# Designs tried in a protein design chat: VHH binders against Nicotine blue oxidoreductase (nboR). Part 1

Scores and structures below are computed, not measured.

Target 1, 204 residues: Nicotine blue oxidoreductase (nboR), of Paenarthrobacter nicotinovorans (Arthrobacter nicotinovorans) (q93nf6)
Amino acid sequence: MGDTDLPCVTGVLLAAGAGKRLGRGPKALLPYRGRTLVEDAAETMLVGGCHEVVIVLGANAQAVCARANLEPYRIVVNHDWSSGMGSSYLAGDAAAHTKNHILVALVDQPGLSVTTVGRLLVSHRPGRISSAAYSSLDSPRVLRRGHPMVIDAGLRPAVASTVSGDAGARVFLRQKPWLVDLIDCSDESTGEDVDTVEQMYRLL
Below, numbering starts at 1 at the first letter of every chain, in headers, positions and changes, except where a header shows other numbers; antibody chains aren't numbered by Kabat.
ipSAE, averaged over its two directions, is called F for ESMFold2-Fast, E for ESMFold2 and O for OpenDDE. V2 adds 0.75 times the mean of E and O to 0.25 times the DockQ between the complexes of E and O.
[cut] stands for letters that were removed.
The coordinates of atoms that the task and the answers printed are left out; those that the model quotes come from them. Centres of patches stay.

## First folded at step 1 (VHH)

Design c01a (framework vhh_sonelokimab_d1)
Fold by ESMFold2-Fast, scan of step 1:
Structure c01a (fold): chain B 204 residues (1-204), chain A 124 residues (1-124)
Amino acid sequence: as target 1 above (204 residues)
Amino acid sequence: DVQLVESGGGLVQPGGSLRLSCAASGRTFSSYAVGWFRQAPGKEREFIGAISGSGGSTYYAVSEKGRFTISRDNSKNTLYLQMNSLRPEDTAVYYCAAEYDWGSSYLPEDYDYWGQGTLVTVSS
């Protein structure tokens, strides 16, 4: 009963990358808050209000499933993961029911919070895209689009038609910025990811 | 709109170092993810690396060994590429490029704004 006012949303967690530049195995399995990044991100999406969470795996999918507790979630293995993030987005989108909105998150952004997820779901308007947005201390008046983002069920086919390579939804957002609502989440996170060894301090 | 102008290129001996700068004007620089590309004669543009608007995330394609470092100073609207241990194969025109979106791409077609380029020649 608790979620009556929230939209019906499938969480899509993109976790298919090999983590090759970091050199420490798949990012999904990086230690975070006493577990793994993938477990923390997926639980955050579910607790934050997603009806279900689809996790898109690719590189080392068998190892991720063996080492992380993913029982509460739906797993989709993207065998084309090496072609770029866009193929993982499309796999996750295809797994969600056509009538549901999707909330898309990236596994390598450890600042994802229950508050941010809830804020996006509560703020979401029909026919629009609700994007978390972040400012920095050196640019506090400028909001930059980021993840997670909620894509309205009615817009999903149009968004999917623009997805290719590593672009994900960003091509659609660039083409139709008037359909995007920026939701300020600067108080919860910087929106930064973990891609190199130097950035691993973000997991502390 | 944003305008980008590269500087700092020139002739350098093998093993030497150069620091390239990219000055931005127009819109607020911190709203852009910005990257460096290079193009050798007769070849397509090659991704070097990119940095997020805040400077918190960096991505490298050709310099994962630490020879090249990307940084930015949003107070000066400037992007930098520090190049160390240069080799003849690093000879190319170096371009800075910007995109409005959060995140970085290694594909030139994903970048909306480009500088004119600055030539780096590594030769004895």
Scores: ipSAE 0.000, ipTM 0.231, lowest interface PAE 10.9, mean pLDDT 79

Design c01b (framework vhh_8emy_2)
Fold by ESMFold2-Fast, scan of step 1:
Structure c01b (fold): chain B 204 residues (1-204), chain A 124 residues (1-124)
Amino acid sequence: as target 1 above (204 residues)
Amino acid sequence: QVQLQESGGGLVQPGSSLRLSCAASGFTFSDYAMHWVRQAPGKGPEWVSSISSSGDYTNYATSVKGRFSISRDNPSKTLYLQMNSLRPEDSAVYYCAAEYDWGSSYLPEDYDYRGQGTQVTVSS
């Protein structure tokens, strides 16, 4: 019974995309640190403090399950993945216990760290959304929202009601910016994902 | 290479309607979610509406819901915004934006591509 106890959080790892722009098959299976991006991201979320991790798969789900070791995690296959990221977000949200906060992460963020996850969980406040935020050398005092983010259990139904297409949680964040806390994670990552072949240096 | 060209803006009276168009070229339009973003003088950009790559899913800012309607025609590579019951507070430059990444940033400036904008002025 401590006010400083970490919140009970379900990690939701969005890994359903086909990786069309990259052209290297599903991003989930990209090699990273001696394994796959999906394995590294899921373990990072669990070690960082998530009570459990739900992985949302879609494109090439059978190949991902066959080639990556996902035994420790809960797998949700989103058969509607081609309709956009929103359907994957909703599938992951629905799989999480209703009383838990969720920490949403993208599989294609190779800079996701145990430190970033822990910082978000420690910083999270009831009734709010805690978003990792990133500055650049060109704009060192301007924070840009990114992933991962923690959505308070009490806000999840309202967030879910605004999700459609490729929007995910962003519509809610834009409508209610006063409910969003930006947590500076610039010291850990740039917040950038791996979208193009030129960006594959980020996997090194 | 990549181009987004908005049109259809103008000066109208309160209560009027306008239809904005955005012609896309230089990328596979049907693979991109499309957005309308507006910016009034002295204010930051405000997200207005989004439509999925297929056109099956749409979203609207609370301030425009029920008045504005987003649509797209993938064969002609064109995005539309039908604006009804226009109000003075709708006055802004309206930008067309494209986003491939299903999990990209939640800030309007982080879209993959953005047009030059079309001015909408609602006044008597």
Scores: ipSAE 0.000, ipTM 0.174, lowest interface PAE 12.0, mean pLDDT 79

Design c02a (framework vhh_8emy_2)
Fold by ESMFold2-Fast, scan of step 1:
Structure c02a (fold): chain B 204 residues (1-204), chain A 125 residues (1-125)
Amino acid sequence: as target 1 above (204 residues)
Amino acid sequence: QVQLQESGGGLVQPGSSLRLSCAASGFTFSSYAMHWVRQAPGKGPEWVSSISGSGGSTNYATSVKGRFSISRDNPSKTLYLQMNSLRPEDSAVYYCAKDLYEGSWYTDEGSFDYRGQGTQVTVSS
């Protein structure tokens, strides 16, 4: 992706949630790989090939900015974060230049890797959505959509028009599955979230 | 150990209403988003509606928006779909489905972690 004739990709990291079920403050600030989840995820997106990274904060945004080193990134505070993930998606999308593709990632999915980001960017085709996909041990031949995903610049307005509630691009992807390329990332991650204390082992 | 049991289907005339229920067991119900998916004979599964674990957020397919309403009762571990102004095109087996990952909404309709046995809805005169 070093070719200046190719469109740039803006990383959009969704980190606005309160982490209420963990009871340990915002998930963005959870310790991970010697820093915080938000710092690890944002750097991984940048190193993996994103031209820039937009971080969407909401719950406890001031505490996140005070405790995490986010100086290399663009920060967008979504004051409507409690209405659901969809509003954070729209805030991040709006912050990206209209000519760029966006790579959307979630802060609470440890296992995001430079390899996964690079694989999506290399695999991406014009006019399509490239979604990381994961298989489970119980269903090794079935790939399930996950994050991160690359949304082509030309599709972003149509995707944004379907976003509501707690869903990002999901409604658009279900309505137009023929536009979605599944990129197998099972070798890099399970695609699992950290939402409860019992799931904290996923940060190991 | 996850189990989902749908009920409330039946044969109704166009313009009628039905309320579907799904009794869930074997997992922490309030921690997972839940979905309604339908499948008519000879067709692939069609996603209908989703609700967040807390019940605070909902989404609907454009074909049912304004006619169907999804809700949940976390204490009783039950998911509901209120279907109004039913059309022949709504005839299908309706399945409730558990989202793949705790707290997430990223499951494709063909790849849910678990779905129930279904309840048949037939809209015909």
Scores: ipSAE 0.000, ipTM 0.182, lowest interface PAE 14.2, mean pLDDT 80

Design c02b (framework vhh_enristomig)
Fold by ESMFold2-Fast, scan of step 1:
Structure c02b (fold): chain B 204 residues (1-204), chain A 124 residues (1-124)
Amino acid sequence: as target 1 above (204 residues)
Amino acid sequence: EVQLLESGGGEVQPGGSLRLSCAASGFTFSSYAISWYRQAPGKQREWVSTIYSGGSTNYAESVKGRFTISRDNAKNTLYLQMSSLRAEDTAVYYCAKDLYEGSWYTDEGSFDYWGQGTLVTVKP
């Protein structure tokens, strides 16, 4: 196989949540590095090597589109966003070409970096799932799965069949852990998201 | 402080039933996915079932049709109704809070709290 014969990777950025517990409006619009979190995350995915980026919006989609510069990206509005994250995953998956791998990222992870995206894409193996993995100071040699993750084009239908409610790919990953490669990204991030006001320091 | 306390384990004959409970405190129970895991002697911990904040459920293939997970948000309590128990169901059962609200992070390393466990023994 040559480079021109390899499938492309579509970035799928999940940004549909209302940010209810945070109380600062949609997480997609949280200030980050002089712009919004959604703009930073989407650009990071594109610069890191994704062929295209699909952003899944839901809560306050009109406000997000009006206030964030999302012109370089493909926007999918998930009107069923309140049913849980799984519906947003399925919307993003459906928007990606069937031959492509997808790299799934969450908008509320400010530690997403070009290096992490590139590392996942370079490390990805056919027929597998490549998950960013993180250790903490409390457990420096123990890796835990996180986002982003690359789901091989060939596995996408099987993964999608297990998605429901608030579960993205994790049900499939639990059922078939031998298909998952852990890619250590602890040097770039802790893998933590911003869910409460106490965690907003992660955006500073 | 997050606390999870499992109860309801015990000894049963094959084909018997047990109901496990997990009492939770120290977090907004209704906002999180909560899972049951089990660990048999000398084996790695394995996932059994998850119930999400929205009420949807998932089960490991080995327990589908035999186990039912449910939650009572008013009582901050998680349940696992087990029926048609088999010798291979013998394990310490743990409940685990998802690290993130409504999240994708339900791998073992992504849980920020685990309970003490409750032992289930299915005697031939």
Scores: ipSAE 0.006, ipTM 0.306, lowest interface PAE 9.7, mean pLDDT 80

Design c03a (framework vhh_7d4b_2)
Fold by ESMFold2-Fast, scan of step 1:
Structure c03a (fold): chain B 204 residues (1-204), chain A 125 residues (1-125)
Amino acid sequence: as target 1 above (204 residues)
Amino acid sequence: QVQLVESGGGVVQPGRSLRLSCAASGFTFSSYAMGWYRQAPGKQRELVASISSSGGYTNYADSVKGRFTISRDNSKNTMYLQMNSLKPEDTAVYYCARDEYYDSSGYYSEAFDIWGQGTQVTVSS
């Protein structure tokens, strides 16, 4: 009938960056929870309810595929990764079926949980963007947008049209904030990434 | 004392470069996205450039893309704006601002709760 069908959502894991500012090799291969960040994030997305997971690789893609167990996932290599995160977003978006929603996550954000993924998928409403949101100690009553986020199938072409440089969906979210639902995930994670050596404590 | 202090403004001829600095104190600088705004005479403030808390993501107004570069040094609690190929229409007071939300992923509210006093940039022939 269709009433009991799970929402068909493709996970898009952005893992194409070189980790140049961190200087520890590709972030996808950083050790986390006894394996690699990319393996942990991809499995979390799948277990959390994504129908499938597309991993966008770029810098050191051959090394990532050789060292991480990515066989259960679809791999897209973005050869234009150095132009910025936007090109990786577009590559991942293009790999997902046009009828599916996408759940976008960043490999460099440890603490992604099955609960957070499930909460976003359950909370998602047609025609909208559902963004995980996080409070900070400096602003405990204020939620900031973060990853992961679910982009409704119907909005994907409009979002993709605004993507450029190092920005993924950010330009679209800024232009149309009334289409964005903030889903509080502060109880599961801080939403912080690992971009510099000083932030590596977040992998503990 | 929570504060932002801009420096590096001045008077330059078209085609020249300036580098603005913003020194932050009194808060965890590395936890906040930051931005540069400008306000020209008789106009409203506009966002020129923004940078995520880690520096991994940047955003620019279309009018400055390819000419301006935003960067930050979290070890020095300082943000920079490198302004190249300056034009008369870049004449404005430039303000350093802290985003209300910290954002290491490059997504932020662009609602600013802490502002500097501004530094004047004048581009004249």
Scores: ipSAE 0.000, ipTM 0.248, lowest interface PAE 11.3, mean pLDDT 80

Design c03b (framework vhh_7ubx_2; at its last look DockQ between E and O 0.22; V2 from the best seeds 0.00; counts 0 for: pae E 14.7 > 2, unsure alone 63.1 < 65, placed apart)
Fold by ESMFold2-Fast, scan of step 1:
Structure c03b (fold): chain B 204 residues (1-204), chain A 124 residues (1-124)
Amino acid sequence: as target 1 above (204 residues)
Amino acid sequence: QVQLVESGGGLVQPGGSLRLSCAASGFTFSSYYMTWVRQAPGKGPEWIATISSGGSTMRDDSTKGRFTISRDNAKNTLYLQMTSLKPEDTALYYCARDEYYDSSGYYSEAFDIRGPGTQVTVSS
């Protein structure tokens, strides 16, 4: 192996939610930049440096597969998606090779960029979790942890053991904050998602 | 004005109990995940528990069932019931607002607002 080798990272795109609060069908199929949000997010992860991308679908998985071009990616259908986001995280984790790091992203964050993905992959250190971090207009000097995040291969079993309900890596990150590196991505995005009709402007 | 105000702290003997309250104002309390965190003098902050908008809870194993987080959305109030208190529980306890507020099953975590804290001292 050489000095130019990138970390072997599997992108895990969580896209299983029903978008109930938004009320406009699955967020994965929201129009974005001339295609769908799921297509844009998955390509961004791949172009940004992920070796492969696993997309976790659940709510309306059949409609998503029929309407979005997902042929370059590996699809995992989580039939237990309604139990909460944690089950979707575990499905994506299980699909990734055990030796790989995982870059976890949410489909409803349209500010995901090739630059942000690349920055996380380049910044990642062995044995750690690298989290994108964002400042807000109300707190410009305070960095808030967000997505995407890179979970080191060696930490994946410990992270998976704490996952339940709607909590992905949250419990692990809060129990072991010294293992988390915050990577400032405020210049690329606010880290905000599209959860309500009022937030649809973020797709512009 | 978005505000969180903790109360209910005080001096208690080892083995005692306390109930902390956090009064929220200036935002739609019922839509947010809420968290309790503590900080001992000269130490970093330690996460204790989180409760979802719907009432699901996540707790640190170190509390071993001694602490229970709950909420009353009609009163915009968050609670932490603490039992079997130990000297190592001595800390300033803060409530904080998490950014997850959607029931779609997506998760987004950030500590965007916290209160000034309420002091808990466990001493004999």
Scores: ipSAE 0.006, ipTM 0.305, lowest interface PAE 10.0, mean pLDDT 79
Fold by ESMFold2, look of step 3:
Formats: structure tokens, C-alpha cells, sequence
Structure c03b (fold): chain B 204 residues (1-204), chain A 124 residues (1-124)
């Protein structure tokens, strides 16, 4: 996709987890801002500029589809979700058109904003990965790489070839850290996952 | 202030050995994956090895098992033991902080800080 092509990005929302740490079933169905986490995240990705959104489901996919309004999005069910995040990453990557970049997001980061998505898309450079990054309390001047991230279409095969077990893009990012641009999104999101019963109850 | 400081580089003959150290300060070292990277003259950076917070290691095959990453969480120190050194191992070697988790169990795949590096030169 050169200068004469319209830039296209497929949003890939990883939502296959069982929610075992919270003890309440799939995180995708937790209430957030008047709807489910999965609905909020997917809408945010579309409004932020993704051409389409592919939602990768696994644990309780039938229940998620029955209770969430996912009609505007493409659904991929990863029946191998229990083997780890790697299989879900590969399923979402495979569903995206080979010439598109992908923007990968995690359903269990409920602070995703339209501004963060747009900032990553504007900041993207050919042949590179653009990753949202956040400052932390113990390193307030240092950015921590997180999600979402935009993976250039040309890098997708290389990233996919490194995927194993519970590691999505993590292995590639460790092997090629110089290909990653950190985009400061500290002003828009906490980056905090929904991992504990107390954290979950903040949503209710 | 968060800092990583490498040491232990120097001039060594082919076939020799070196042990590099990386002293960490200003963060909870035991919570992060740590990585060694090198950059040879005229080349881009090259990943060497990563060690998890729990001590599991992953390494690039190009060193053919000659390099071993390790850590001492009590001393906040990362190590790289290098053996059978070759002239092509001549490079600036630096350590990097990779990922962390906090008490709530949050995980991140961040590669966000590195040290200034220590020079290794292998020549006869």
C-alpha cells in the first residue's frame, strides 16, 4: 500500500479469555459505560478510525454473542482459546486482509479511548510497530509499552511466525525492539486491566 | 530515578570469556523481564537474550549457546556470561527493562528503558 492507496487498518480485538481471575465468567460481558466491555472496545476502535473490527472470541463465545450487540463487527471464534493468547492472536491476524495493517487491542483494558486509537493511526510509519505507551507510578518519566498497537502489514508474517503458547506479539517485540515506536497515551488511559474482584466492582 | 548501568566490557582475545553486569535502580527489578541487546559498528541493534522475572530464559540462536543470561534479584543485577568469543561479537552491549506486573496482577508487554551500554572488543 503506497502513497496512492487508501490506508486501511483492521482492528483486532482479543476477547477470548474466560475471566477466571475475576470468578464471574468472560470479561467481554462485564458492564462498562452503559454496555459490555466488548461493545465499548469495538465501537471505540471503529470510531477511532479502524476500517473494520474483528473480534476474537473463545471462552463462552455463544454467551457473548447472545448478550452483546456485535452485529456491526466480524466475529472469529477461536475454539483453541485455552492454549493461550497466541492462538487468539493468530486467528485475528488470519482474518484480516493481508494488505491491511492491524491494530491489536485487549478487551480487558477498559480505558481505551477514541483519541488513543486515532493517535496511533496518525503516528504509524511503514515497516514499524506503533505501540500505545503509558507512564507508571514507579517510573513517572518512563513510558511503558502497552496496547493497543499497530502492526504494519509488512511485518505481520514475521510477527505471526514468532507466536507461541501464551505469547502473542511479545516474542517478536523482544527480538526486534528497535522496530517499535512508543506513542505516549498517558493522558487518555490508565492501561489498567480488570483482574481482581475489587477492580471489577469499580465498573459496577 | 530509573537507571540501568552496564559494566564488565573490555578487550578480549578470540576464544576468551567475559561476564557483563547490569545494575538496576529506581524500580522493582524482580517484577520485570530483562533483556540484553548488542549493536555492532555499522549494524542495527541485535537482540541477544531475555530472562523472565521468574528466571526462564529465551535466547537468539545466533550465539549458538555461547551466551548465558542470568539475574540476581536480591542484588538487582542482570548478567550476561559470554564464552568462546569471536571478532564478530565486537559490539556495544546494553541491557533493557522489558515487562512488569504490579500487586493487582496487571501485565504489560513493554520494552521501555535501556542503559548506555558497555563496549566489548574481540581482537587478536
Amino acid sequence: as target 1 above (204 residues)
Amino acid sequence: QVQLVESGGGLVQPGGSLRLSCAASGFTFSSYYMTWVRQAPGKGPEWIATISSGGSTMRDDSTKGRFTISRDNAKNTLYLQMTSLKPEDTALYYCARDEYYDSSGYYSEAFDIRGPGTQVTVSS
Scores: ipSAE 0.000, ipTM 0.164, lowest interface PAE 14.7, mean pLDDT 77
Fold by OpenDDE, look of step 3:
Structure c03b (fold): chain B 204 residues (1-204), chain A 124 residues (1-124)
Amino acid sequence: as target 1 above (204 residues)
Amino acid sequence: QVQLVESGGGLVQPGGSLRLSCAASGFTFSSYYMTWVRQAPGKGPEWIATISSGGSTMRDDSTKGRFTISRDNAKNTLYLQMTSLKPEDTALYYCARDEYYDSSGYYSEAFDIRGPGTQVTVSS
């Protein structure tokens, strides 16, 4: 099998949220590592091994585009972002080539690392879903699946058919747990999102 | 304190049947997804089945049709009925509680909250 026969992986960065909880605008524009969360996450995905990165915007898309340097990436604006993460997922999925796997990540996960992305891509098996999984300090023996996750090209239509509201791929993952491979990434992050003021300040 | 305790394992001949039980305590049992997993020596954990209030799902392999997951919320007990047991079914069987958490509007699922397990050995 030649290199040309291997499917590529499109990174799908979900960044369509309004960030209302923090009261500081969209999470995408939060400062991180001398730039913005959206810039950092997108670069991480690309450097991590994604062939390309699709950034799904929604709330304050115009502001995000104006303030962040997103030139290297494909931008998709989900006008239905308020309906939930599901619509953003679908928008990102639709933007990816049908033959590509997708690596789905969330912009509000500052713990995303090149290592995590690479680990998932290397660990991915055909016909399966590879999901990062994390344990917490409070529950070191509990592994929780989260983002990012790699969805095999062949499974994308089936996953998409189950997406609604804020569910994203969650419904599918619950229905077909035997298709999911958990990749322990606890050494890289807790898997937690930036959702508190305290967490935000940790990024500054 | 959250606690899960499995029972019902043992030695059985090929073709035999076993019914595993998992007694739950320390939480509202009916509110959680419950799962059976197994782990054979030298192998990683293997998911078997999950049951919620809305239904159940089973792995799509040779165990399908032979194993059945059920629950009794009144007794806070999870069950796994196993039939037509095979030597390859030999493993430590665990009961696990599934959890959802959402900190930012995106859901993640917790796994591996489980009991000590019950040993199932299928041998002639």
Scores: ipSAE 0.006, ipTM 0.239, lowest interface PAE 10.5, mean pLDDT 84
ESMFold2 (binder alone), look of step 3: mean pLDDT 76; pTM 0.749

Design c04a (framework vhh_sonelokimab_d1)
Fold by ESMFold2-Fast, scan of step 1:
Structure c04a (fold): chain B 204 residues (1-204), chain A 125 residues (1-125)
Amino acid sequence: as target 1 above (204 residues)
Amino acid sequence: DVQLVESGGGLVQPGGSLRLSCAASGRTFSDYTVGWFRQAPGKEREFIGAISWSGGSTYYAVSEKGRFTISRDNSKNTLYLQMNSLRPEDTAVYYCAADSGLYYEDWTAYEYDYWGQGTLVTVSS
C-alpha cells in the first residue's frame, strides 16, 4: 500500500455534478448494488488496481460526505463545480502526485467494472493515454472513446493546459489522437451514463 | 425521438456573417446536448461546437473559438450557430445533431443519436 519506485496510478472519480437533469439529488448518492454510485465506483477503482482514489465532490458535497461511506478515499471539494466538469478534472488532477498516472472515471457510469479498470492498467503504455472504448449494436466495428481513461504522468501537464468549461481531456485527445490507445471494453459495458429519469433503468 | 431541420445557409461574401438555425420537432429537445458539425467537399465531418441541455455549458473546437457562437432556445425548440468573419475555407454543409447521452470525450460525428439533413454555406465573392 505504500509508495513504489515506479509511478503508481491515482484514481480520479468525478462526482461533483448537481444531477439537475435527473432531479433525484446528486448522482453520487443514487442507489446502486446495495449502496451508492460513488461508493461502488470508488471501490471498483481501488480493487481494480488504483493505488489510491481521489473523489472530486462539488454540488451537495456536505450531504454526500454525510450519507456515503468515503473513509477509504481522498475527498476534494470543488467549489467551482458549477463552471463545468473541466474545473473538477483540474481539481482531481492537482490532488494526484505529479509522478503518478491518473485513471479518470465518471460517477454516473454504473457499468464501471474491476475488469475494465484492470484491463486499462495492464494495457497502459508509457507516454500515452489509454481510453476505454465502446462499440454499439448499430456500429459494432466502430470504437468510441469513453471513460475510464488513463493519462500518463508525463502527459498530465499538457492535458491540463487544454482543459476548460465542461470539457476534460477531450480537447487534448482531439489535437493529439496519435497519443491515444483505444482499449475495447464493449464486453464489460456499453459506456452508458445516467443523465435523465428515462435512463435510470441502467441502475436496475 | 427528435427530428432536426437546419436553415439559414446560403451565399455570403468573405468577412460576412450568417446565423444558422436548427429546428427540433417534439417535446424532448430540452433533454439533449446539441451541437454543430460541418463537412467540406472531400473532407471528413468536423466538430464545431456543442451546448448542454440547459444552455449553461458550451464547448468549441479550438479553430472555431471566437468566430462562432452556439446558443439554444428551449422554448422554441431551436439551436443556433452565429458565424462571424467568414472565410472561403468555411464553405461546407453544416449539420446539427442531438445526443441523448453525454460522454464529453465522445462528441464526434458518429456518436450523436440524431442528425439533420444539413444546410449549405458557401463563402465566395
Scores: ipSAE 0.000, ipTM 0.143, lowest interface PAE 11.5, mean pLDDT 78

Design c04b (framework vhh_7sr4_2)
Fold by ESMFold2-Fast, scan of step 1:
Structure c04b (fold): chain B 204 residues (1-204), chain A 124 residues (1-124)
Amino acid sequence: as target 1 above (204 residues)
Amino acid sequence: EVKLVESGGGLVQPGGSLRLSCAASGFTFSDYAMGWYRQTPGKQRDLVADITSGGSTKYGDSVKGRFTISRDNTKNTVYLQMNSLKPEDTAVYYCAADSGLYYEDWTAYEYDYWGQGTQVTVSS
C-alpha cells in the first residue's frame, strides 16, 4: 500500500492550434529568456510533478521541432489539427499511458506555473477532475474554471467520448459538474494578466 | 528576437490611397502566413487581409476590391495597398504573423506575433 505503484500523471501540452479563421495563434515559438514559450511550459509541467510530458503539435510542427529544444518530451504531431482543438486533445490522450491521469495545459496560459501544477497534483482525488480555478478583482468571491486540469485515469474514456471540434473536455465538465473539484489558483493568476506572465518568466 | 515594424500610416482624404508596410525579423518569414487587422474604438480587431506562405489571399468583406495584400520574401516584408479610402477605414492597423498553430481562447484573439500598430486616419 505504498506510493510506488500509484498511477503517474502524464502532462499533455496542447500546442497544435484550432485553425486560422478566427485570427488566433499560439505563442509556442515566442522568445522567452533565450528559449521558446513551449519549452518553458513543458518544463513547468515536468518540474511541477508530471511523470512525463506529451506535446501535441500540428500546423508547422516541423518548424517547431527544428527551433525548440523538445528532447526531454514526447512529441505527437496531430495531422488533423485543422478539425479543431478536440482532435489535438484526443491525440494527446491516445499517446498517454491508459493507467495514468492526464494534466492538460495550453501552451499560452498565464496560470501555468510550477506551483499551480504541484497544487493540482497534490489536491487530486481518485475518480474526479481537478481544475484550476480563478477569481477576478471584480468578482473575488466567484471562482471560474480554467486550465490546467487533471483528468482521472478512470474518467478519460468517458471524457474522450464527448470531445469534438474545439470543445475539448468542456462538454463532459458541463454534463457532469459534480465530478469537478475547483482548485483555487487565484494567488498565482487571474488567467489573463501581465503579472502572471512576469511570474512565469522566473520559472526554471 | 521577433520584431514586426509597421510603417506607412497617416492622414489621407476620402478617395485617397496609402500603402502600409510591415518589416519582419527574428523568424523564418517565408514559412509564415501574414495578415493585417484593424481596430476602431468600441470594436474588437477585425481581419482586413491575410496572405499564406504560398501566396493565397483572403479579404474582409468591407475592403474587397479596394485593398490588396502582397508579400516580398526577399525583403521579409508584407504590404497592404489601400485604395478608395473611406472615413470608415479610420483605425489602428496591426501586422500579424501566423505559424498556423492555434489555441482555445484567451479573452482576445491573437496571432503568433503582433506589431505595435500604425494609425490610419481618413478625413477631409
Scores: ipSAE 0.005, ipTM 0.119, lowest interface PAE 11.1, mean pLDDT 76

Design c05a (framework vhh_enristomig)
Fold by ESMFold2-Fast, scan of step 1:
Structure c05a (fold): chain B 204 residues (1-204), chain A 124 residues (1-124)
Amino acid sequence: as target 1 above (204 residues)
Amino acid sequence: EVQLLESGGGEVQPGGSLRLSCAASGSTFSDYAISWYRQAPGKQREWVSTITSGGDTNYAESVKGRFTISRDNAKNTLYLQMSSLRAEDTAVYYCATDYPEWSGEYLHADFDYWGQGTLVTVKP
């Protein structure tokens, strides 16, 4: 496999949603740190250790490509994006090299950091799924599973076979929770996303 | 929603046994797959064991043959019977559950509910 003793990791950034609930156009183009969410997230994945980044676009893909600088990344347009996030995950999975692990991230998670990506990659164990996990200030000893997550190359076919609708990898995780390692990333982020106008403070 | 409360931890000699309990509140306890995790001082949480709603069990390699997970749906309680305890089993033990798959509320976040934990100390 490749030029190293260990498999490479392909970043898959899910950015296909229309942002209908937010009403500010596609979330991929939301302003963040002097650029766009999609540019920030993709660079963070690459700098954090992903060998390559596949960006899955769907809603307003032409506008996203025209307004964001995505030159260093591989672009996949999911024409079935309206059927749910699962189809976007499958498009990203299909574009990734078969023998690589996948690190999957959501474009609307502004707390994604190089440190979080690196921590997941370093912590990842063969045959498992490594999920970033977050506690809240109201429950500092309670961890919840979140994004990003690393799916071992050997598990990708099984994960893909259970993906449908808007769930992404979640159905597989519920069926086989003993395969999931929680990696505490509470020191880096809350794991929260931007879905409504009231949540836009998370971009500050 | 399920609220979890662990108990049964304590101090034990090497080679000893302890039975941990996780009491759940909620009418849907039987619908969840429930897991035990542990966290030793200065280390990340690690998965220990899972029991599915259908009763299927699985275990981490480090505890296979020594620990037994079980559930009593009538009492809304999860158990972990630990035997042949070793110094490296010293940790805070947590139970965690996932939401039922039919709920649309879970589309926006992947998360598991955790309890507050119970400390197990295996004395040298």
Scores: ipSAE 0.000, ipTM 0.174, lowest interface PAE 11.4, mean pLDDT 77

